# Miniprotein binders against q5jf28: the designs that were tried, part 21

Target 1, 318 residues: q5jf28
Amino acid sequence: MERERLIKTVEAILRGAGYRVARLDLKGSCFDLVASRLFLLLFIKATVNIDTITEEQAEDLKRLAKFFKASPLIVGLRSKSGELEEGVVYERFGIYALRPETLYDALLNNELPAVFAERGGLYVRINGELLRELREKHGYSVNELAQLLGVSRKSLLNYERGEQAVSLDVAIQLEEIFDEALAEPIDILRAKVEADLNVKPETPLEREVFERLKKLGLGLVKVKKAPFNAISTEDDIRLLTGIDERKTRSTIKRAEMVAEVGRIVNSGGVFILEKTKAEVVSEVPLIPKESLEEVKDADELIELIDKLKKEIKEKLFS
Key: E = the ipSAE of ESMFold2; O = the ipSAE of OpenDDE; V2 = 0.75 times the mean of E and O plus 0.25 times the DockQ between their complexes.

## First folded at step 10 (miniprotein)

Design qc3 (at its last look DockQ between E and O 0.08; V2 from the best seeds 0.00; counts 0 for: pae E 2.9 > 1.5, other shape alone 8.321 > 2.5, placed apart)
Fold by OpenDDE base, look of step 10:
Order: sequence, then C-alpha cells, then structure tokens
Structure qc3 (fold): chain B 318 residues (1-318), chain A 120 residues (1-120)
Amino acid sequence: as target 1 above (318 residues)
Amino acid sequence: SPEELEKKIEELERKAEELAELIFRLLELAYRLGDPEAIERVAELIYRAMFLLFRVEYLLEELRKKGDPELLKKAEELLRELEKLIEEAAKRLLEVAKRLGDPEAIKKARELLEEVKRLE
C-alpha cells in the first residue's frame, strides 16, 4: 500500500508541475516513472526505503539517464538509519535520493535543496568566492573567521576555494554572520551521472539479436531492469527494443509500457521474438527475429516498424 | 497489552487508509476542475496532507516494532492534524466548485466533506 501511495504522490507532483508522465507497473524495474517537461527529462525510482534499490537497478537507471540525457532520481521516505529529512539530498550508487516534499519544493516552489547527507552528517556546498568577498568586506582575517566558526584555517581556505563542503551548522553560522545566502543549490533536475554502457547480452537470443542489429548498423546497450531489453545507441535512431522467446502476457504488458515510455522519451519501440507472427501491441510491433534478415540496414528496420504500425491502424478503422 | 496495542495500530492504519483515499479523491477533483485558483488554493493542502500521512505510516510501523506509547500519542496527534487539513481542503474545493457553478463538482466536494466529518 505505502509504495503505491508514494508512486501516486510522485506522479501527482510531476503532473502538477506540468510534466508529461508515464508510469510503469513493472516489479523490479529500475524506474517507476518517466517524466518530461521542456528540456528536462527525469527517470524516477520510487521506493519507500531507498536502501532497497539494488546496484543492478541503479546501474540501469544511470544508463537510461546518461543515454537519454536525463536526470535519475530516487524518491523515498526512509533509509536504514530512519526517515529521510525534507530539503536533504541523499545518495545511493551515485543517484540522488530525496523525499517527495523535497521534490515538491524543487518542482512547484522552484526551491532546489542545498543540504546533502554524507557519512551521517549534513553538509552544504557554498560559493567560496562569495565567502571570501564577504569575509574581506567585513574585515575578517582568515584566522579570525575560522576561529569564530570553530574551524581550522585550512578548512576555511578550502571552503573559499570550493574544495570542501561545509557542515550544515557552519553554513548556517556563515549565513547568520553575513546575512546572505551562501549555500549552492543541488540541481537534482539536471544530475550528471556516469554509467557503464558496455553491458553484455544475457541470453542466447539476446546475443543473436544484438549481433544481427549490429550488422545492420544499429548499436545496442543492454538494459536488465526495464520493460525493454535494450536501447539503440545511434543518435538518429531512438528505439526501445524488447527481446522475448515467445509472446506472453508479460510481452504484451511490457510492449504497452514501452509505448508509454516511448512517448515521453521520444523513442520508438519494437519487440523481437524468436517465434511470432508480425503483430502490433499499443503501436509497438512484435516481429519475428527472421524479419531482421529481410532488412539491409537500420533505416529499413525503422521503415518496417513504421509500415507495421500503419497497417494495423488501417485494420482497426476498417 | 501487546494485543490491545496491535488492535489500536490496526485501527489507526485503517483510518490512515481511509484518509489516503479521500486525499487522492480531493486531488483528482481539484485537477478535474481545471481552475488555476482551485489548484492554487487546494493542492498545497492536499500535498501537505499526503506528506503528513507518510509520517503517520512511519510512526505506526515504528510503534509496532518498539511498542513506545509516545509514538502512539504522536501518531494520533498527526492523524487529527491530517483530518483537519483534509477537511479544510474539502471546504475550499466546495467553495471553488460553487463559484464555478459546476453541479457535479459541488456534489462530489460535499460528499468528500461529509466523509471526512464521519471519520472525525
């Protein structure tokens, strides 16, 4: 129950902020929501306890985010240590994690969080140049200000250089001394993440399909924890690729989810099966792997996908 | 007794679930009206109610684990605050619905307001 309410809350916040949102009902997916507004794209994992995300899910979430030039986010309520605090950014596997309240403030109030949690403490990044200017303007020496703050001279010099984050208590004290905001906001909406894109296919069928698509000039990145099995790496060809041995109820549901995600991330979808008749589910073609032998290149594959989508629209309205 | 405590927790969890349904119905009604003033006046209260609900649910889980009577008192206090927020949101939605002259919205807002009052 609590997880479903959390997802609905996050969806509502995103929609309230004017995002187009697709929701996934896929257990074990690396994301539960994808949201787009103007130039912002978000992949969101919603989990009550942020420590339940697996490394595999986090790596796939970062892969998707890097590929689509999106920000990955974890939205949760608690960790192993207790409740998450409002206005505080946490991190799991290099992904920002935050409460729904913090997301609300960022999206609806245009208030980005400045506080982050590290090693059981709260910290802030400060504008080190502004700190130096304010220190000099108020006539404090480095030693005098460091003593007033209860920090070392070396720590204060590192703050002024932007080389070291400041404890929340010291940041509050600095803002009180100078009557000026020094805290640098954390741009959770434009988070840059690194991801390994060199993920190998897991099944024999995935290997065969990846090799065949590579021969057609279509590079693929494997994704493990999504309704699709791979994403295309070509800049001009945005294709979410599902790979299954047979058409199942799971294949249909995943194809529906791929269609919804595809609308948000401006990407096509296809499912390649070991054995199927050509079919379309929610504007996503299901094609036999043998169809990849009938096309010469990736562009002909896209043309085939588009042709199949049109032929079914005509049959539904005839 | 531990059995009495568990029964009380289950009662509060049921109340929290009923309030959660009301919050989502209020939110759906607010967005369906499509009025910027309705959204501005009501959405903030609805979101605050949702956030408060998450705190109640956490307290009830911690109460089940620890058996601390202070957690029970705090959960009951936050539930009372939650009821007030939902009631206020429902009142504001009813006012907006009346201003817009939407009979269906007026009916739904009244139903929600009466449902909140029955939980109090």
Scores: ipSAE 0.746, ipTM 0.897, lowest interface PAE 0.7, mean pLDDT 91
Fold by ESMFold2, look of step 10:
Structure qc3 (fold): chain B 318 residues (1-318), chain A 120 residues (1-120)
Amino acid sequence: as target 1 above (318 residues)
Amino acid sequence: SPEELEKKIEELERKAEELAELIFRLLELAYRLGDPEAIERVAELIYRAMFLLFRVEYLLEELRKKGDPELLKKAEELLRELEKLIEEAAKRLLEVAKRLGDPEAIKKARELLEEVKRLE
């Protein structure tokens, strides 16, 4: 109930800001929403308590964000230490975490947050070069300004060199003293993340399918916590790739989610099964693994996928 | 504090009133111009109103624990007004989409109205 309301709240923010949105219904997924607008792409994990995200989920979220050149976000309401504050950026596993209201302000009011939480309290990064300029224009020595702020001389030098963030209290004092905007916003919409894209197959079937896809010239980015098992890629080709032993209700639901995600990230979808007859679910072909030996390269695989999708549409409207 | 909560309620009330005016002006414009893009803009505004409604719901949880009874009543009234605004806007959007005869707009308006009814 609380989580469902949070996901709907985030979806409303994104759609209210003009984003195209796909919402997932998959327990344990590394993201709940993916959204795009023009050149911006967001992968969002919505969790009421941000400390419940697992390392495995976070690493997959970062893998997707890195591969698609997207910004990953965690949106939540509290942590183990209490309620999250509006306008404050938290961080878990290298991913920014924040309240829905903070996301709303960024997207709908063009007000990026500047305050972040770290050990010991709330902090702000400031324009150190401007700070130095303002200090000199007002006639303060480094020692004089440090004493006025109640900080060490070393800390003030670090602020001016951009090597250290200031406490929120110091940031407020600086704005009062100089009457200038010194705070540097945090670009939660274009966050850059580090991720290891080399993840090994989880099962013998995955390993077999990956080897066949590699023979076609496709690279693979494996994920563990998504409706698909990997992204198959070569130059302009991108396929959200699912792998199952046979078609089940879970397979069908995952294919439907892959179709929706694919529309947002401009990628095709395919499920490769050990046992199946070729068919299409929601624009996503389900094909037997043997079909990978019937094509010579990635281009022919795409042609097979397109052929199957066209044949199903032709039958539905004949 | 109660003062901070009261300020939040008043801010939400102002935003709700401004959004209502914009929504219904754009609905009238969409009808006269026959512009499916205007219908999409109204849908975006309805989603913004839904966010305000969710904001009030979060605020009510806090008010029930440590809020003033007068503030609680004020927030509950705002919630009811937002629910009414959202439902009326979604119903009108579907009506306008049907008059314009745009199949994509009708589909979007129907889906939005169904989503809005699930809020109740």
Scores: ipSAE 0.404, ipTM 0.779, lowest interface PAE 2.9, mean pLDDT 89
ESMFold2 (binder alone), look of step 10: mean pLDDT 83; pTM 0.829

## First folded at step 11 (miniprotein)

Design j1 (at its last look DockQ between E and O 0.20; V2 from the best seeds 0.00; counts 0 for: pae O 1.9 > 1.5, placed apart)
Fold by ESMFold2, look of step 11:
Structure j1 (fold): chain B 318 residues (1-318), chain A 102 residues (1-102)
Amino acid sequence: as target 1 above (318 residues)
Amino acid sequence: SPEELEKKIEELERKAEELAEEIFRLLYEAYRLGDPEAIERVAELIYRAMFLLFRVEYLAEELRKKGDPELLKKAEELLREAEKLIEEARKRLEEVKKRREK
């Protein structure tokens, strides 16, 4: 399948660039890959057609990126308008979207993209101060250069002041005229996004569990489109927190994914179920909701989690 | 004819799938050498081939919609180019392996 190959390609690019990577297999998830290198953290949604990402997925991707201080990315091959162009940055729901070739160039050739798509065409941000200096050194008045480019005097002044992006055609003309790189790169690896972190619980069980976690002093960031239901946090504590009625095959698969994501984002994991005996799946404890009443605060919850993981390890080695 | 075109599209897709499997095998083999600088050119060729295969599959989809013979010709050219890149990558990977064995 084309999507599977896209995900594998993006994973290979990331690993080739020295990133630690976790790959998810969860239908409808807001991300398919999370990757880290030093202080850089990326959450990536890989989709053949970038217009299929839903608003719910995009908002959750931005919530995760904001919480973890990460850069969200969409990597795709086409839009509703046709094939995406390599070297061009698109935007959906405030998230950068680009082809795998563009990601490859950024990470393995150290060449960040500079061209972005907006309504009306392709545009470039340019170094306006350098433009002004080059214009003056080449002996052009503002009016003379504006006429040469086919733009208004006001537009040229806005370009020089950094107040307006130029069309791609104008950017090409400028670089031909001055034989200088004027385009400013787009920092896709450190993108800042805005997100509303106030999301209500989806079920009565979630509401009950969130209230119990809040009594322990944990803050909560709810997400809808991830292998976990929320991130539970206090000081240095971070728990990718799943919630289910009972253990199912889906619960087990999600716990395995939470373990993998947790390694990349340096966070623990836990699933809180309405009906279960305490156990551990892939180093992620599954505990009954009643266990939350048996601890006094977040530190004791972490101690319980660590104790369960230790006990299961000892059982396997005995 | 529509039947002949569909056969050609299916052959394009079959060959692209075979090449994609080879691409990931070569990447795995290169990765296990643990020497990123030594395999840099090999990896570049492999990624170029991979990107061409995405374009081949896009053209195959467009062929089913439009039936344009020029799209078929272009897809076949890209597929042949991908094959050449994979062959060169395989050759260079073998050279890297031989140098390391010495």
Scores: ipSAE 0.708, ipTM 0.896, lowest interface PAE 1.2, mean pLDDT 90
Fold by OpenDDE base, look of step 11:
Structure j1 (fold): chain B 318 residues (1-318), chain A 102 residues (1-102)
Amino acid sequence: as target 1 above (318 residues)
Amino acid sequence: SPEELEKKIEELERKAEELAEEIFRLLYEAYRLGDPEAIERVAELIYRAMFLLFRVEYLAEELRKKGDPELLKKAEELLREAEKLIEEARKRLEEVKKRREK
């Protein structure tokens, strides 16, 4: 399967599950799909080999996920060690990675995966309290059950405390002994990730624009591997902010992508350029950096953006 | 034989393509109706079917590389499942059409 087929497959799964989906056709982006349904928001990197994701892409993906209160996911087919297994959760840079089939089961069959891969083995987290209750109910001592499972007393006590993951083989044996599901599902749809939101601007122009936006009261989250350069925020205001020296074909394409992403993440878009005439591309204003001197605060910036969108809409329908 | 296997792979790919075209027709028809109910009832089945077809294409490629008969069996199974979903989607769409004509 090629990358394009993989992205289409993941898009189909998300749409089939009733998600609103935006696709990004941006090489090197930290995500290829963004999807929203009710209170769930997903940023998805689709890659045939999950070991091809860079640390920089992973950090940006986690940054976006943390900022938007979304879950980051890697969807792929292979790793350096071989094919990914169905129903197994892998990890790269603190991001869950899984096959399209595993995502399908989670979204369309409501079957969350319970098995995860670590250090070349398969493991499960179990309900340790339930394990203890079942052990006691069946009259097994800690020593007896540990011996039956071929594990140490210490390991079994750690399982009952939820402090240690169980090998898949031992988990299967436990479920067979007690005739009860003990495996804790991995909520791949609500993954909590940590990320540094305090990334510095990379260019002199980004630095200038960031300082201007900060003077307007906006907080800024720099993103490197996206169609936008930052997220600008104040209270309920969120702007996917592109920064370019000049309008190029790349600027236009990125503005189109920002419009699509913005619809999914309920955020506006703006591009701030060193040199441009004020215009709108796919409902995303392109404004000169000097326009940031004409507004006093973030609300006036939003008003300017909305005015520009309206004026162009009126010109298109007049 | 390798030649017989390639013919079976080509047949899987051909059928998957034909079913994909049918999916697009059904999606287009549902869209043209402009009926949210039609879209809701049919879209899930169509996208499930589309996913199965992508799996069939993937399995066909892996089958061409590995020559594993179990991959063929699995691809044929998924193809049959996709056909069933598409047929169900078609029936649901026709039911919606008939309700609008009344």
Scores: ipSAE 0.102, ipTM 0.535, lowest interface PAE 1.9, mean pLDDT 88
ESMFold2 (binder alone), look of step 11: mean pLDDT 81; pTM 0.785

Design j2 (at its last look DockQ between E and O 0.90; V2 from the best seeds 0.76)
Fold by OpenDDE base, look of step 11:
Structure j2 (fold): chain B 318 residues (1-318), chain A 102 residues (1-102)
Amino acid sequence: as target 1 above (318 residues)
Amino acid sequence: SPEELEKKIEELERKAEELAEEIFRLLEEAYRLGDPEAILRVAELIYRAMFLLFRVEYLAEELRKKGDPELLKKAEELLREAEKLIEEARKRLEEVKKRREK
């Protein structure tokens, strides 16, 4: 119950903020929501306990975020240490994690969080240049201000250089002394993440399909924890690519999800099967792997996909 | 007794679920009205109430683990606050409806 309510709440927040949202009801997926507004794209994992995300899920979430130039987020309520605090950014595997309240404030109140949790303490990054200017303007030496804050001279110099985060208590004290906001907001909506995009195919069928798609000029990004198995790409072409041995109920459900996700991330979908008849599920073609031998390049593959979509629309309205 | 405590926890969890369902109904209703004013007036209260319910559920789980009566008291307090916010949201939504019918 709690997880479902969390996902629904996060979905509502995103929709309320004017995002287009697709929900992914896939157990073990690296994301539960994808949301788009203007130039912002978010991949969100919603989990009650943020320590339940696996490294494999986090790596796939970062891969998707990097590939789509999106921000990855974990939205949760608690950790192993206890309840998450409102307005505090946590981190798991290089992904920002936060409460629904913090997401609400960022999206609906335009209030980005500035506080982050590290090593069991709360910290803030400050504008070090502004701190220096304010210190000098108020006539404090480095030693005087450091003594007033209860910090070392070295720590204060590191704050002014932006080389060290400040404890929340010291940040509050600085803002009180200077009557000015010094805390740098954490742009959770534009988080930059690093990821390895060169993941190998896991199955013989995936290897065969990847080799065929590469012969068509397509680049491939393998994803493990998504309704698709890879993203196929060439220039402006982006295909959320499913790979299955045969059509199953899982294939259908994943194709439906791929259609929804595809609309948000402005990408087509295709499923390549070892054995199937050509068909379309929720505007996502299911094609036999042999169809990849009938096309010469990526453009002809797109033409085939579009033809299949059109032929089915004509049959549904005839 | 442990049995009385579990009954109280189950009641907290039940009430939190009932209130969460009501919150989602109110939110859906606000959106169906398509009135920006309705959404603005109600949404904050609805989300604040939902956030309180997450805290109630956390406290209920911690109460089940620790058996601390102060956690029960705090959970009941937050639940009452959520109920108050929901009732205020409902009233504001009804006021918006009445204005559209005029």
Scores: ipSAE 0.752, ipTM 0.905, lowest interface PAE 0.7, mean pLDDT 91
Fold by ESMFold2, look of step 11:
Structure j2 (fold): chain B 318 residues (1-318), chain A 102 residues (1-102)
Amino acid sequence: as target 1 above (318 residues)
Amino acid sequence: SPEELEKKIEELERKAEELAEEIFRLLEEAYRLGDPEAILRVAELIYRAMFLLFRVEYLAEELRKKGDPELLKKAEELLREAEKLIEEARKRLEEVKKRREK
C-alpha cells in the first residue's frame, strides 16, 4: 500500500512536471520509473526504506544511468535510522536518495536541495571563492574566522578552496556573519555516477548470444535487474536485448515493458530465444538465436527486425 | 491500554488510506479538465495533502514503538490538515468545472 502510493506519487510528480514516464511492475528491478523531458533522463527506484536497495540493484541502476547519460535516483520515505528529512539528500551506493517532497520542490518549484547527509550529520557545499572574498572584505584572518566558527584553520582553508563541505550549523553561522547566500545546490537531475560495465553473462545461453552479437559488431552492457538482459549498441543503434530459453508469460510481460522503456530512452527492443518461431510482441521482435547467423552485421540485424515487424503486420491485415 | 492504542492507530491508517485514494481520484479529474492554471492550483493542494499522509503513516509506526500520546496528537493534527487541503482542492475543482461550462 505504502510502496504503491509512493510510486504513484512519484509518477504523478514527474508527469505534472512535463516528463514522459514509463512505470515498471517487475519484482526486483533496479528501477521502477524511467522519465524524460527534453534532454533530461531519470531512472528512479522508489522504495519506502532506502536501506532495502541491494548492491546488485544499485550497480545496475548506475550502469543504465551511465550508458544513457541519465541521472539515477532513489526516492524513499525512511532509512534504518528513521524518517528521511525534507530537503536533505542522502546517498546509497553512490546514488542520491531523497523524499518525494524534495523531488516535488526540485521539479515543480524549481528549488534544488542543498543539504546532504554524511557520516557525522548534515552538510552543505559552499562557494569557497565567495567565502574567501567575504572574509577578506570583513577583515578576518583565516585564524580569526576559524575561531569564530569553532573549526580548525585547515578546515577553513579547505572550505575556501572548495575541498570540504561545511556542517549545516557552520553554513547558518556564515550566512549570519556575512548576510550572503553561500550554499551551492545539488543537481539531482544531472548526477554523475561511476559504474563497472564489465558484467559476465549469467547463463550459457546468454554467453552464446553475447558472442554472436559481438561478432555482428555490437557492444554489450549486461544488466541483471531489468526486464532486459543487456543493451546492444553500435554507433546509432541501441537495442534493449532480452534473452530467454522459450516464450512464457514472463517473456511477454518483459517484452511489453521493454517496449515502454524503449519509447522513453529512444531505443529499440529485441528478444533472442533458444527456441521460438519468429514473432512480434508489442513491437518487440522475438527471434530464435539462429537468426543471428543469418545476418552479418548490426545493420542487417536491424533490417531483419524491421522485416519481421512488417511481415507480421501484413499477416494480421490479410 | 495496548489494545485501545492499536485500534486508534489502525483507524488513523485507515483514514489515511481513504484520503490517499481520494487524492488520486481528484488528481485524475483535474488533469481531465485540461485547464493548466486550474490544474496547477488544485494539484498543489493535493500534493501537500499527499505529503502529510506519508508523515501520518510514519508517526503511526513510531506510535506503535513508543506509545507517546504526543505522537498520536501530532498524527491526528496532520490528518485533519490533509482533510482540509483535500476539501479545498475539491471546492477549487468544482469552481473550475463551473467556469468551463460558461
Scores: ipSAE 0.672, ipTM 0.874, lowest interface PAE 1.2, mean pLDDT 89
ESMFold2 (binder alone), look of step 11: mean pLDDT 82; pTM 0.798

Design j3 (at its last look DockQ between E and O 0.95; V2 from the best seeds 0.79)
Fold by OpenDDE base, look of step 11:
Structure j3 (fold): chain B 318 residues (1-318), chain A 102 residues (1-102)
Amino acid sequence: as target 1 above (318 residues)
Amino acid sequence: SPEELEKKIEELERKAEELAEEIFRLLEEAYRLGDPEAIERVAYLIYRAIFLLFRVEYLAEELRKKGDPELLKKAEELLREAEKLIEEARKRLEEVKKRLEK
């Protein structure tokens, strides 16, 4: 119940902010929502407890975010330590985690959070250059201001260099002393993450399909915790690629999800099966792996996909 | 008694769910009207209400673990606040509907 309500709330916030949103109902997926507005793309994992995300899910979420030049986010309500605070950015596996309230403020009020949680304390990053300028303008020495704040001379110099985050209490004192905002906002909507894109295929069928797609010129990014098994790419071509032995109810559901995600991330979808007749599910072709031997390159594969989509539209409207 | 406490927790959770369903109905209705003013007038109240309900559910879960009567009191307070916000949102939505029907 609570998880579903959380996902619905996050979806509503994103839609209210003018994002196009696709929702995934896939247990164990590294994301539950994908959202796009203009040049912003978000992959969101919604989880009541942010400490329930697995490292494998986080790595896949970062891989997707890196590949699509998107921001990954975790939206949650609590951690092992207790309730998450509003306006505070948490982190799990190098991914920002925050409450729905914090997301609401960022998306609908254009108020980015500045406070982050680290080691059980609250901190901010400050504009160190501005701090120095304000200190000098008000006639404080480094020693005088450090003493006034109850910090070491070394700490204050590190603040002015941007080398050290400031405790929230000290940041509040600085803003009160200078009557100026010093806290640097955390751009949760443009988070840069690092990820390894060179993940190996897990199954013999995935290995075979990957080798065939590589012979067609396609680069491949393996994803484990998504409705697709890989992203196939060449220049402007991006295919959310499912790989399955045979058509199942799971294959159909995953193809439907791939269609929805594909619309948001401006990417096609294809499922490559060991055994199937060529068909289309929710505008996503299901093709036998042998069809990859009939095409010479990635462009011919796209032509095959488009032909299959067209032939089915013609059959549905004839 | 522990049994009386669990009944109160279940009642909090039940009421929070009922209110959440109403929130999403009101939000859907606001979007269905397609009126920017309706959305603006109602959405803020709706989101505030749903955020309070998340806190109510957290407090209910903590109450189940700790048995602290002060958590119950706080949860009931937040629930009443959410109910007020929802009622205000409903009234504003009805005012917008009446305006669009004229």
Scores: ipSAE 0.768, ipTM 0.913, lowest interface PAE 0.6, mean pLDDT 91
Fold by ESMFold2, look of step 11:
Structure j3 (fold): chain B 318 residues (1-318), chain A 102 residues (1-102)
Amino acid sequence: as target 1 above (318 residues)
Amino acid sequence: SPEELEKKIEELERKAEELAEEIFRLLEEAYRLGDPEAIERVAYLIYRAIFLLFRVEYLAEELRKKGDPELLKKAEELLREAEKLIEEARKRLEEVKKRLEK
């Protein structure tokens, strides 16, 4: 009940901030919410204890974020060490993690967090160039200011060069000394992440389908923890691509989720099955793998998808 | 006694869940009105309340671990504060509904 409440709260914050939102109901997924506003795109994993996120989930979340030029985010309440603090950014697997209160402040009060947690305590990144200017304006040598703050000369030089964050206590002292805002906010809405986009197919069917899609000129990014198996891409074409042996209730649910995600990330969807008759679920075609042999490039695949959606719509209304 | 403490913890969690359901009902009602001022003002109170309830749930977990009577007292204080915020949100929502019908 706590996790459901958390997801509903995050969804409400996003919608209140003007985001278009899709919510997933898929166990083990790398994300629970995807949301967009203007040029901002967020993939969010909501979990009560942020330490329950697996490496596989985190890597897939980063793959989606990197591919879609989105910011990945974990929203949670606790870690193995206790309750997360408001206004503090944590990291797991290179993904920012924070409380819903911190998200609320960022999105609805336009107050980005500046404090982050690392081994040893709480830290702040500061404008190092401004720090150097203020130090010189106030007549402090590097050694004099370091002594005043109780830090090493090496640390102070690193602060001024932007190479090291300051402890929260030092950040408070600096702002008291100089009476200037030195803290740099953490842009949780535009986080840059690194991810290995080259993941191998999980099954022989996936390998066969991926090889055919590559023949059509599509690039592929495989994911393991999403309602789709891959993202197929070619310049201005993107397809959230599912693969199954046959249509099941799980296949139908995944197709519905693919449709919702696709609306947010402006991508089409398709499921390719070993055995099926062509049909459409929520604007997502389910087609047999043999249909890939009947098209010669990505544009023709999209045309096939559009044709199937149109033909099924016409039958329903005739 | 351990049995008595567990009963108190369960009561905290039950009340928090009841309040959370009321919170989301009020939020949905505010959105249905479609009045930007009503949404902003009511939503602020509602979000404050739900954030307090997340803290109540954490304190309930810590109570099972530590059994500290001060944690129980704190959890009950937060729950009362959440109730007050919800009641204020309800009042504001009713006032907005009456104004819109003018």
Scores: ipSAE 0.706, ipTM 0.889, lowest interface PAE 1.1, mean pLDDT 89
ESMFold2 (binder alone), look of step 11: mean pLDDT 82; pTM 0.798

